# VHH binders against Mitochondrial mRNA pseudouridine synthase RPUSD3 (RPUSD3), part 25

Target 1, 326 residues: Mitochondrial mRNA pseudouridine synthase RPUSD3 (RPUSD3), of Homo sapiens (Human) (q6p087)
Amino acid sequence: LGVRPVPEDAGFGTEARHQRQPRGSCQRSGPLGDQPFAGLLPKNLSREELVDALRAAVVDRKGPLVTLNKPQGLPVTGKPGELTLFSVLPELSQSLGLREQELQVVRASGKESSGLVLLSSCPQTASRLQKYFTHARRAQRPTATYCAVTDGIPAASEGKIQAALKLEHIDGVNLTVPVKAPSRKDILEGVKKTLSHFRVVATGSGCALVQLQPLTVFSSQLQVHMVLQLCPVLGDHMYSARVGTVLGQRFLLPAENNKPQRQVLDEALLRRLHLTPSQAAQLPLHLHLHRLLLPGTRARDTPVELLAPLPPYFSRTLQCLGLRLQ
Short names: E, the ipSAE of ESMFold2; O, the ipSAE of OpenDDE; V2, 0.75 times the mean of E and O plus 0.25 times the DockQ between their complexes.

## First folded at step 9 (VHH; framework vhh_gefurulimab)

Design h34M (from g61R with A34M Y58T; at its last look DockQ between E and O 0.46; V2 from the best seeds 0.64)
Fold by ESMFold2, look of step 9:
Structure h34M (fold): chain B 326 residues (1-326), chain A 123 residues (1-123)
Amino acid sequence: as target 1 above (326 residues)
Amino acid sequence: EVQLVESGGGLVKPGGSLRLSCAASGFTFSNYAMAWFRQAPGKEREFVSAISWSGSTTYARSVKGRFTISRDNAKNSLYLQMNSLRAEDTAVYYCAAEPGLEDFYDSHEYDYWGQGTLVTVSS
């Protein structure tokens, strides 16, 4: 419904036509007047409020499948007692009229990103789709497309980003760190080779709208991949400080010695976004799981495309920067 | 060379308890997310519980409040304390490991698996 069918091997191919650019103004004082960034979850959200928000976030229901547009900042999993997507699935299932059927997560965008979550009330369907996604990634056939706004414009208009990544615990913070030329010992220590495809869709105001297609799964992969392109994702308060600038040239600082810091935007960008430095330190991450390709109902059918609309804060940023999603 | 070996399975009556263990070797255990999955004959493998490398835990709805996952990085061991066992908990339980996961529920994203330990719950 509203979703344009596309070929299974579309890559960065055909764009769905059922989305228009939001109407609005970038000339308002601050984001949406004196309110916080639009489209974010309230702080101190109750369990019932989360279930209501997720019910309102349903974008598609087909057979056992339920598709959500997840708000930025909602963790998928976490500790007992913590409000997460997993923790409220029973209440969500009841709210959707599924009663005793257990909803299972098939695919989800991570905590810091927004966008598509695919749930299933049928365990066989969930297993089949999980296998399909993994097989497609390992065959280098992308099924997931993220949209990102970057501070900086990648040198190439499209390409691949390959990097070996590891998790490090540094100064009380869990970080994803690149590893050059990983050994077999490094692999056993938890270093994983990662791969993403990217395509620059639009540029403006020193920023880019970039489509990203991960072909591996690793914590913060897309954020770190964009840092390695010297073009951190807007709102990346974990990794953006790894990019330094001297005499107009960008370079990478040593990752293991750079604690997360709130992203600092240059004066021209702040003015273009109509943000103070204090407001920019609260920018949400501009990384959105926009598109998923599912296998068709029958083996010979074309793949089904699922779409999650861009969050309002994301659309506002595009308008301010003169960027258009295509 | 990489090995995950489950133990502690057996026959118990409903309402009973078991403690499963998974001994890990051949990799740096503390850097990996660890999980338990289970599979009954003729059914799909299903997620039971996971614990991140930093200690964050997640549970499937069917086991929440009854099962407790834990890890001991000094002993390279993963545990599952299973209380208030029910007939539907009957399955082969598998230990799995993977670095760098954000979400732990998808069995197809784990590269390392044990051979499994059978848990049977019957009167």
Scores: ipSAE 0.635, ipTM 0.845, lowest interface PAE 1.8, mean pLDDT 84
Fold by OpenDDE, look of step 9:
Structure h34M (fold): chain B 326 residues (1-326), chain A 123 residues (1-123)
Amino acid sequence: as target 1 above (326 residues)
Amino acid sequence: EVQLVESGGGLVKPGGSLRLSCAASGFTFSNYAMAWFRQAPGKEREFVSAISWSGSTTYARSVKGRFTISRDNAKNSLYLQMNSLRAEDTAVYYCAAEPGLEDFYDSHEYDYWGQGTLVTVSS
């Protein structure tokens, strides 16, 4: 029984045709001029474009309440004819399907800040919330929490900033300036005692992520308060020049002799942020109304938290600096 | 002494117009945000309008398009032009002042208040 030799299976040499994947022409996407600051409002927006942007900025809708994450640089109020949040409220209301019920502003971050804007389609709800905020302020209970990135690290990890502030007209610009030991006369001139709580959340690369809780309201209060801590807010091109540095020590400069100038960052920080000096001169203010506490539905209910996510440019900065919002 | 003195109130027919004035003294007017409030009989005081030290304005929904707030720093005066008046606009109108406010939505406390002027809208 002749064992016929099983023919040696001709190994089909699967010539793996290395299909040369066509080198996808890396279309060098031309340097999309990586505007280092994403999430900013374009300049010269039309009214319609602003309404669309604001509609897209809605972060929550609950009952009569609409919560926006306002972009940095958008004024809430302005002079007649200026494009502001307030000026487009009718169109925004319509765009949100609120036909006969125009939204009103209950709480908002200022022009230079990003973050929470609380709107209401119900006047009674708005009034109730306004009363709540007023009562909280009187009780020195903070309801608003801002996040700020500072150039510099506060000496204390937490504390209170108390300062008397006034408006002063300097070289055609209205500036908020601190007043030492305000007199009765100063009070009549519009000096106001101000108070903010602060907490350092994270530090890195000579910068800090700071939570700020204002208990008073004054123009540019939080910016000036951080200047008083010798840690200007990153992107503060109005007040940062009031902090001088000599031999590595920071000190406060008088307001009278120090005009607003673009914030100057050291080379180490510029490298860390991957910014040129020219780009740094355009750095947006890193001040964001992140959290707002509302009353519970019932008087004994726990406060309700509203949150606005950090803007993209802010988040990028935190990443570059190795800072984390817990 | 700080004083806010309202004037210009009176009786007006529905659809009519009235201009309120508030004369300020005893403080640096130009450094203050100014506001109008009103209180109808048996109701709570409500916000009407405000103007910042920078000239930014805001209005209550109920008066928007009908009322105009303005200020004259040289005269230390605040004004409220009220057009298309309605019966529901009947109230005592108060002038108020607060320093350093650029925006109005974070503060509801004013440092100084006037005595008010009565506006009555009746047929």
Scores: ipSAE 0.755, ipTM 0.885, lowest interface PAE 0.7, mean pLDDT 89
ESMFold2 (binder alone), look of step 9: mean pLDDT 86; pTM 0.876

Design h54Y (from g61R with S54Y; at its last look DockQ between E and O 0.93; V2 from the best seeds 0.79)
Fold by ESMFold2, look of step 9:
Structure h54Y (fold): chain B 326 residues (1-326), chain A 123 residues (1-123)
Amino acid sequence: as target 1 above (326 residues)
Amino acid sequence: EVQLVESGGGLVKPGGSLRLSCAASGFTFSNYAAAWFRQAPGKEREFVSAISWYGSTYYARSVKGRFTISRDNAKNSLYLQMNSLRAEDTAVYYCAAEPGLEDFYDSHEYDYWGQGTLVTVSS
């Protein structure tokens, strides 16, 4: 895939996908029968089942560092009583034989994305790495690389996406909204200038495999940045409807209607993906924290690379669309 | 002029209570996530609690059930009610704020900080 082999966990993901799709023509009713995507986090997990899933998601252990491949849909933080990565760290630590050493989150992919989570059993190591990531990002040296599949092909093969973003709360939903030409007053109102780098790795079937490197932190930054490129991330059921099409031309709809809508794919794309419209409305977000660069043992050493294998549904999409990581 | 000012620290016996306050000025506090961090002498700054701009609360495991975070947007203030205090809670407590965060645990992602207020739990 990248500069190092895919870990053995990729094989386990393939097996889970294979076992989740029964062959028979048995009749199913209700929402459960409309979930064809392999490798997703099951609904209604118990606390112990979540710990087991996270233990199985470990892709690397080095000294105090534990690296996970987080499933899509798992929140990192949340309300008291909610099952989150943060909430089960003590049980995960015990499961990994670190009973008296508490794991801390150093870096994590967000709820809607999948991919790398970096944990540390050493507070000093965690703080040093958190500082390193922030410093690198602010110096415009990216350390995190996401892979995304987009509906649409960006006009440029690589570039920077700059946008001022704000949060809005509408009908119980928190949304990220771009702000055109932000004023100084807007900045004090919580508008933040954001930056991501992107590179198109492959194109096919009207879609792209895109590498994204955020250089700022803002909720839903990458999804909104790709919407601004008129190339929504596949499975983006929050922001993709902001891109409209008239006479074959894509454009941004006015921000007055920001309500989330299920992503709608054209019929040609549905056929290539072998999906019904109902199944496409349940696509998982195709945004995966694939690569994370850590500082070497000495400051001048080559950065250490951590990799998380693509989820089975992500790999299936790439195969259907004829896309490959280079 | 963006400013965060903590108050309410002091000396308290184990099992006691304190209420920390953080007064915000120079920005629209209601649009920011806000958090408490703490740093004991010789230790790393650690996450204590956060409250999102829409009011959801988050706690480190070590303080859950004992500490309560709240905000009053009309007064541009953040609070931390600390009950059942332990010697391990002794630290300088810092108020922080940042727009657009989804995960609140990393102190390095916050640009706005107070100067801190000392809490000492000792017999």
Scores: ipSAE 0.710, ipTM 0.876, lowest interface PAE 1.3, mean pLDDT 84
Fold by OpenDDE, look of step 9:
Structure h54Y (fold): chain B 326 residues (1-326), chain A 123 residues (1-123)
Amino acid sequence: as target 1 above (326 residues)
Amino acid sequence: EVQLVESGGGLVKPGGSLRLSCAASGFTFSNYAAAWFRQAPGKEREFVSAISWYGSTYYARSVKGRFTISRDNAKNSLYLQMNSLRAEDTAVYYCAAEPGLEDFYDSHEYDYWGQGTLVTVSS
């Protein structure tokens, strides 16, 4: 009784024609418009993206200290809801493996500047260092050195800039304004005497690389100080309009009548920088907290130097101008 | 003479509220940034809150959503409304002022200080 082998049902392999959904034309995101300035924070960063960026910006970790190279344009503090360094410190702490210890800001470059931010996971260390910095400044020992590129060359290769400054609210903008010959009354009204040291490191193409050492703290102090030298910082779209030029001579314009305007660079400088006027209007502030001196471990020990590398856009500018940081 | 005088401290139960005041005199307070700092026993002085001369407010994370800083320039006064107080909020609270500050977190940047007012949060 020959058991006829039941014919193996030819399983109709329904070739599911995976209709290749037409690869939606990846609209070639138009050439990411060559933002002429590398190293800037993208606009509209998420909180997570900022934390990642800040993690990547860590330049040193020693004990309880974390050193960041803060990008230009990131505020340390800000309005409620604003994305700031301060606002993401908890997440940054966690991201850095600091479980129970929150980082606090010891010292930071301002919003418009790039460069060093010193953080501490130890409150005592933070306090000690803050005290040290303040004491040093009061003793006229600079601990912070900024690098700036200026439109113009200071008349002196080095010196001190002394100015009384006040804050004014003009047309919805907070501005730092110099005060001539401040009285005691002016001081009680919120005028502060400010002091910075400066040194011209290099010159080229009508510009200068300048090291600045503030000995006082005041909003936009270094920008205004350089304006007073008739050499506004490149990318200073707030205060540069206070420097006028007539027949090749620079002069200071009154703050009251000169609203913030985008910095206008001459054609020669634009060519040198390979910038259009439109691009120049977006030029980031070339002010970088480059060096910070910390106390030694012992009172007699040599100060510890923290360094933050120049941002790419800043380095590009130096290259274009033939300026070198020695 | 420049003076800052804190008031409003006291004993409060957990979950309670307290309003601190700081009266400024001898200077144009309206042109200054103002801040509250606190110092608990055996701890470092810490930032609590600040208000810019223009009225922007800043808070430490530990007090955010619970504390509210405000100022009355006409009265040369700074205030700190403290709600939902916790035992860890126990400290001497100090009022401080400084012109031209951009960042408010560093107590050492402030030149003018009050004597402080004690806040004790205890059951």
Scores: ipSAE 0.776, ipTM 0.905, lowest interface PAE 0.7, mean pLDDT 90
ESMFold2 (binder alone), look of step 9: mean pLDDT 85; pTM 0.869

Design h56D (from g61R with S56D; at its last look DockQ between E and O 0.64; V2 from the best seeds 0.74)
Fold by ESMFold2, look of step 9:
Order: sequence, then C-alpha cells, then structure tokens
Structure h56D (fold): chain B 326 residues (1-326), chain A 123 residues (1-123)
Amino acid sequence: as target 1 above (326 residues)
Amino acid sequence: EVQLVESGGGLVKPGGSLRLSCAASGFTFSNYAAAWFRQAPGKEREFVSAISWSGDTYYARSVKGRFTISRDNAKNSLYLQMNSLRAEDTAVYYCAAEPGLEDFYDSHEYDYWGQGTLVTVSS
C-alpha cells in the first residue's frame, strides 16, 4: 500500500486535530434561482467579464510574477474558441498594465479545482520556476498543497497514496483508471505510477478536511487517489460513484462498470450541509490549491509561500461540518 | 525502445512554409499528449504547440494562426505545418510526448524527446 504516517518531509506544519462542531452560522442556501453556491463564476460569462473576474482574482504581484486565485470550473487550456485561462492571457496582461509583456503560465490548478495560478511576464523566470517545481517533485519535496473536503474519514491521519493510473475513453468521457500490478506493456501504453502525500487536519460529521501534496502529474490523480482511500472529494461527480457501501462498509466498485454520476450524499450529510438532493447534485468540487512554495530570490533564502483564500462555498461547507484549518 | 524522430527541417526564406514530421515508435502514441518545442541558440527551450491524447490543440501566441499541429494515430505520427515563417522562427524543433499530462506548455513535464530538426529562416 505505502500508506504510513510521514514524520517531517511531507511539508506539513501541525498535526491534524479533531474539532467539535460549532453551533453555527451555516445557513440555508437560497440565492437567485437554482444557483446555491457562492463564489462560482457567473453563467453565460463573456470574454470581457472573464478578464474582469481574473483581474479581481489577483492575490499577489512581485516582480514578473502574478498570482491568481482561479475560480472553480475555469479550464486552463481547451478546445479552439473556448474561454480558458490561456485564451485570455493577452487581455489580462493589458488589464494589469503590462502592455506588450506576455504572461506565461508557470503553474495552475486544474479545471475542476480552484486556487493558485502562477503567471510570469519573464520567460527566464517561468522556465526556472517550472524546473524548480519538477526537481522538487522528483526529490519528493512537495511544493504544492491542496485542501480538500472528503466524504468519509481516512483511516490514517497521514500517509502516502500510490497508484498506477491510465487514461481511458468510456461512453464519450475521458476517465482516469487505476491499474493493478502494471506490466512493462502497460507502461508503454501510457500507464504512469503516481504518488501523493496526505494529512487529515480536521474531522467532523463523517467528513474530513485533508491536505494533499502531489509528487507526480497525472490527470485527475488527486480525485482518484481519494476514491482509492474510499473517501471521495466532496463534489466529485466524475469518480465518487466508484465507492460503494454495503452493510455500512465502503469498498471499490469495478472501475470499468462506472460512468461519471452525480455524487450522492447520505441523508444525514445533506441535512448538515442544508442541501436538497437537487442542490447536492450541483455541488462544486472541494479541491483547492491553497499553498505553493517558491524558491527564495537568493540561493540561501528561505522559500516564499503563496496562499490562495478558500472559495466562499468551501468555507461554508467547513462551517456546516464543523471543520477548520489549524 | 521508445523513439521519436523528427524530420522536415531545412532552410527557407521569410514568408515560406515548411512541414515537420515526428515518427513515434516503441510505445502506444495515441495514449500520449504530444508537443513541439523549439530552441534558438542562447535561448530557453520554448513551447510551440501541443495536442492532447483526445485531440485538443494548444498554440503559443507567437505561432497561433501560422502553425497547425496535427496527429495521425494510425501512422504514429505528429505533424507541424508552419506557414508565414519569420526569422525569429529559426530554431531546432523538438518533438515530445508524455502520458496523462495536464500542463502541455511546460517542457519539464515531458520525459520523451526527439533529437530535433533544424529550421532556418533567412534571406
């Protein structure tokens, strides 16, 4: 398995602690129409409106570096004609007063997640940082920390998740599938071994607040890693149905028999979240790139920490479940 | 063994066209993202274009509208059609591939590389 508490090189600060649920300020969602989650991108967003939203999402500017808190659901790249982060970089650069300087993506959270995006107006800086991130991952020194809310509580308070993963096209959808005992032929067919570290920082209401640090790159790896721990990420409408429950015990269903399905939450969890089943089917993915460590300016400087605030829907979920960051 | 071999480079005048090819062997190319990168003397290797395993395309701003990436999975081949060439397009062009990639523009995420083919644009 490879899951074991990791003492200090996982990059975490303090240990996970159980929390008592506060008697709370978690309120019923009742905004305009059937859009119950605050902090999501507006529907029918124009190109100009996206640029304005991204400008408002800037959390830091230092030298050539621009740091954004990316909204959930914005793809980084995509089909021709789609609104993506990459497609609006020239307009964003002009909006930020950089004029002729072109912004390059150094690191970004994926489409379904929210959180940090690091951009650079200097190609040399971008290349140096990309190399730094890759070298750090290969040396098993995490630089990125995601926060996730999980349906279920991992059995261990911290550890490693290892899985061999492959891309498959099933029923018109591109999916990430675990491969047991990959052969040499599997590797040549594009199977890749993946690794992440995790730490449970809080538990409550049958859910956990988990920090995840990927040490590999593979599409949807963190979502699949948490499914493999029988603790799907909240709002995972791609992979959560792979976890079944029989007689109160969770287990993995065969992946080839599962197509993406809207996540189903039990009645007690729906009540704690103050959600109807219809609203829960619209739940955004609770996976947020919260922290990035950058190298210091000088060779002997301590790493620079970048932080992105949790989205409002994420914070609301924490309040409803009695979870907090320490 | 895994191999990527570029071809089609050469000398061309400004405004001309050139088509690069990359032949893949020893692995299931259709399951990999594939990309073109280039490196001019004294400069960093830079992203040119990529195509995902599912066929979505991505272009650097400097080449969008002039270059077209395509793949032929039956022939295990990647192509780059380069039109309206400029002097600043002069570089060694590299083919690269990687499975499961989300960030296509970062050369440090690719483990499989060709040896490169030189493109020279000059009068």
Scores: ipSAE 0.729, ipTM 0.885, lowest interface PAE 1.1, mean pLDDT 85
Fold by OpenDDE, look of step 9:
Structure h56D (fold): chain B 326 residues (1-326), chain A 123 residues (1-123)
Amino acid sequence: as target 1 above (326 residues)
Amino acid sequence: EVQLVESGGGLVKPGGSLRLSCAASGFTFSNYAAAWFRQAPGKEREFVSAISWSGDTYYARSVKGRFTISRDNAKNSLYLQMNSLRAEDTAVYYCAAEPGLEDFYDSHEYDYWGQGTLVTVSS
């Protein structure tokens, strides 16, 4: 009884025609339009993204101290609901491996400036350093040095800028305005005498690289101080309109009648910077907290210098203008 | 003479509430940023809350959602409503004022200070 071998069913290899899903046209991300300003924080960062950015911005860690190079435009304390350095300090602390100790701000550049932020995981250290900075300023010993690029060249290569300043609320914006010849009454009304040292480091193309050393603290002090020198900081879209030009002569315009406007650069400067007027209207403030001096470990020790490198956009500007930070 | 005078401190149980007041005199308080700082025994003075001259409010994380800072410019007064108080909130609370501040966290930037009021949170 010959067991007929059951014919091996030819398994129809259904060639699954891998329908090549049409390679979605890689929409050529249009040339990442050469955003002329590298190193700026993206708009609408998440908390996590900010923490990551700040972690990447760490330039030094020594003992309880963490030094950041803060990007331009990040507020330290900010408005309620605003994403700020202060608001993410716990997460930043954790991300840096500081489990039990939260970082606190010792010294920071303001919102519109870039540069050094000094943090401490030790409250005593923070307090000590804050006290040191304040005492140094009061003793007219500058501890903070800012770098600024100005539209215009200060008349003097170095000097002191002294001005009385107040805050005014104009059209929904808080503005710093200078006060001429403040009285005692004005001081009690919130006018503060302010002082900065300045030094012109380099000049070129009608611009200057200026080092600024504030000895007082006031909102937008350095911007207003440079406006008073008739050399607004490049990218100062708040106060630059207070400097007028007639027949090539610069003069100060009254604050009351001059609302914040985007800084207008002349054609020669635009060409030098390789910017369109539209791009220039988005130019970030060229104010950078570059150097902080800390006390030595011992009273007789040399001060410790903290440095923050210039932002890429700032460095580009210097290159375009032929300015060098020595 | 410029003066800041705190009041409203006292003993409160955990979970309780307290309202601190600071009365300002001798200057135009409305043109100043104002802040509350606190100092616990054996600790450094720490930032609690601030209010700008424009009315923007700022809080330390430790007190956010529990404390509310407010001001009455007509009365030259600063207030701190403290709810859900904890033992760790025990401190001397100080009122401070300074014009032209952008950031409020540094106590050393404030020129005008009160004498402080003691808040004790204890069972």
Scores: ipSAE 0.816, ipTM 0.915, lowest interface PAE 0.6, mean pLDDT 90
ESMFold2 (binder alone), look of step 9: mean pLDDT 83; pTM 0.852

Design h8E (from g61R with D103E; at its last fold request DockQ between E and O 0.82; V2 from the best seeds 0.83)
Fold by OpenDDE, fold request of step 12:
Structure h8E (fold): chain B 326 residues (1-326), chain A 123 residues (1-123)
Amino acid sequence: as target 1 above (326 residues)
Amino acid sequence: EVQLVESGGGLVKPGGSLRLSCAASGFTFSNYAAAWFRQAPGKEREFVSAISWSGSTYYARSVKGRFTISRDNAKNSLYLQMNSLRAEDTAVYYCAAEPGLEEFYDSHEYDYWGQGTLVTVSS
C-alpha cells in the first residue's frame, strides 16, 4: 500500500528574483504639487484619457493575453453610467492594434484594489483560464496573491481566515458582514463561507505587509477578513471603524452600530507616514493584486507567473514604515 | 431544493422581440446576484447581462441597448427583455445566481444554474 506522498504545500514561493527595474530616467518633473498619493487616476477622466492610461498600464503582452496593472479606484464592471474598464474595452482593443477581436476580462483586481488585470482577445483562451482559476480555488490551490499594508500586526505570522459573509444594506450603504455559525438556512439566504490564506511578510511601526490568497470570491472579502484579524487594511474607509481600541487592546465592534467612517490613524503612525489627519482620510486602499499563477503551456509545465509592480503610493508607504517586499 | 427554471425561449424573426423568464425556488433569491449567460452551438458560454442584489444592471456590449435585465424579488423571478434580435443572438440562454459577487462576467463564479432555454433567431 504505497503511501502516495502528500503534494507539498504550494507555499508562498520566496524566489524574489529582483528583476532590476530599468532605471527609468527620473525626469525631474517639476514640483508636482505634494499630492501625497502618486499613481492614482485623476478624478473626472475622459473616456479617451482612461484608454490612454490603460494603454500605459500594460505590463505584458503574450499571444492573445494582455496584462494590465490597474490603478486603484478603477472599477471593472462598476455601476451603470460609471467609467469602467469594461466600458472601454473596445477602444482599448483598438488602441492596442486588435482590429478584429475585442479584449475580454479573464481575471481582474476589484475596484478598490490595484494590480493585475488579465485580458484575452481569444474567447477560448479566456474561458479556459477562467475555468482554471475557479477550479484551482475550489481545489484549495490559490492562484492570486494580494499584498496589503495593515494598521496592526496579525497575531499569527501565517494562517487561514475562514468566515461566513453576507451582503447587507445598512443606512444606504452596501456592506459585507460576517455571520457567526451559519446554518444551512443562512446559506440559502445568501450567506457564503469564505476562505483566505495569509502570510505576514514584514512588520514595522505597528504595521504589517501581508500577502493574502483568497480561495473564495465575495465582495470586500479581503478587507473584512483583515478586520476580523483586528488589522484593517490601510486606507480601508469602509470597514476599519469596526475595529475598536481600548487601553491598547483591539476588539471587533458590531456592524449594526458602527457605520462606515474614514479610517483614523494614531499620531505615531501619522508622523511615520508624514500625513496630516486630513490626508490620512483620503488614503487609498493598500490592497494590490501582485501575482497571478497561470497554467503552463503543457500540463507538466511549471505555472507561469504574472507580476504587477506596486503602485507608487503603496511603495512610499512601505518605505515610510521600513517594510520590504521579499 | 435550489432550482432555477428558464422559460420564454422560442423561434423569432430577426428584428423581433422575446422575453425570457427565470423562476427561482428553494433559496432567498433577493439576496443573490443574478445573471443571464448564453451558449451558441460550438461556442463558449458568454456573459449576456447581470443584475446585482441591490439592483444595479450590467450588459455585454453585444446586447447593450437591445436587452434589458430586471428582477421581481416578490416573485423570485429574473427577466430578460430582448429587443431587435439578430441571428447572432441564437443560443441556449441560462439563468444563474450567486451571492456576494462584485464582478458578474465570469460564468464559473456562479454555483446555481438553470437548464437553459433555446432562443432561435431565423428568417
Scores: ipSAE 0.891, ipTM 0.949, lowest interface PAE 0.5, mean pLDDT 91
Fold by ESMFold2, fold request of step 12:
Structure h8E (fold): chain B 326 residues (1-326), chain A 123 residues (1-123)
Amino acid sequence: as target 1 above (326 residues)
Amino acid sequence: EVQLVESGGGLVKPGGSLRLSCAASGFTFSNYAAAWFRQAPGKEREFVSAISWSGSTYYARSVKGRFTISRDNAKNSLYLQMNSLRAEDTAVYYCAAEPGLEEFYDSHEYDYWGQGTLVTVSS
């Protein structure tokens, strides 16, 4: 629907003026190239525009199930009164011909990620699938695969990331913090042991395309797990600053660096991405729920695969870095 | 021993009010998200309301504007003020808690549960 247009400039590598003023009463144009990334949700959507965007984001419909490719930045439940996925489900249901059969969320990634959302017009189906996902995850059988672009290449090509995590309130923001060697007291205080599997699919330009499969549920788990691998997710403006570099080697910085800071990319990476530092500070999180496996009709059937295409900004990053998903 | 204990259920006429309480013990309740779910006979367990560890509140569409969730971390307690009750609000109401959630609607993501308190809305 609506993207506020900004003139595009070929070969833009530095800040440039939009127009030169010919007289002394001059208002200088800001730098061209401070444009939003392609495929992001516009800032000031109406409810109707959001419903239209979500209807266009339907990637599959089978029986009571509706599958969406959620845009990055759309909250699922969000705050009261906020425009969210949850807030427009009645309008979306009506738009899809489901009337009073209200859509229920079976599974969705959070606000900061993009990708698959599974909805159901049947409460029994929703409950059955939610049970399936939880039981599979707890049996260490992943059903969800995220794709991420990371700044840095994990030392192993695949593996497990285990960490104890807690929530803390830091500088007015709720953040996830790792806990070393958690005690039973820590567990009762809300520390949770977490687990993700990862696999490096491709590497290039000092970056990796990584598949991530969470086996536990914890706020920002995948972002923090990648920080612990010293390979923050690209566009991670909450946790990436916890990784520093000393003498060309990456390290976890001290606890006073837990405060959120915009991600800083080195000059080589900025050049490969064709971004200025100001544009890089606005990178969307490169974390996408790409695949969900649903149970087959019969117990012996192979799982049914749901896929969400990569958003345009994600695909652009892969092209710039010479990475390929398949 | 980790426990959640609901109270305050009962019989009420349509349009009436009830206040449910949930007492938490054996863990640091203030660091957990807490939620109310309900289950009517023959129905699936349904999300009602949640409050994050930092105090943000969330409501199912069917109860928004009529129900108010709150917590008192000093008393390790969760509350649900239910106003303008309707016959369809009749259910067993459950208190649940879980650390580290970002989304609150899926009952299968909670490990800590109370035994439930019955609310009956009938003339």
Scores: ipSAE 0.783, ipTM 0.904, lowest interface PAE 1.0, mean pLDDT 85
ESMFold2, look of step 9: ipSAE 0.718; ipTM 0.877
ESMFold2 (binder alone), look of step 9: mean pLDDT 85; pTM 0.864
OpenDDE, look of step 9: ipSAE 0.833; ipTM 0.923
ESMFold2, fold request of step 12: ipSAE 0.724, 0.720; ipTM 0.883, 0.875
ESMFold2 (binder alone), fold request of step 12: mean pLDDT 84, 85, 85; pTM 0.866, 0.869, 0.869
OpenDDE, fold request of step 12: ipSAE 0.879, 0.866; ipTM 0.945, 0.939

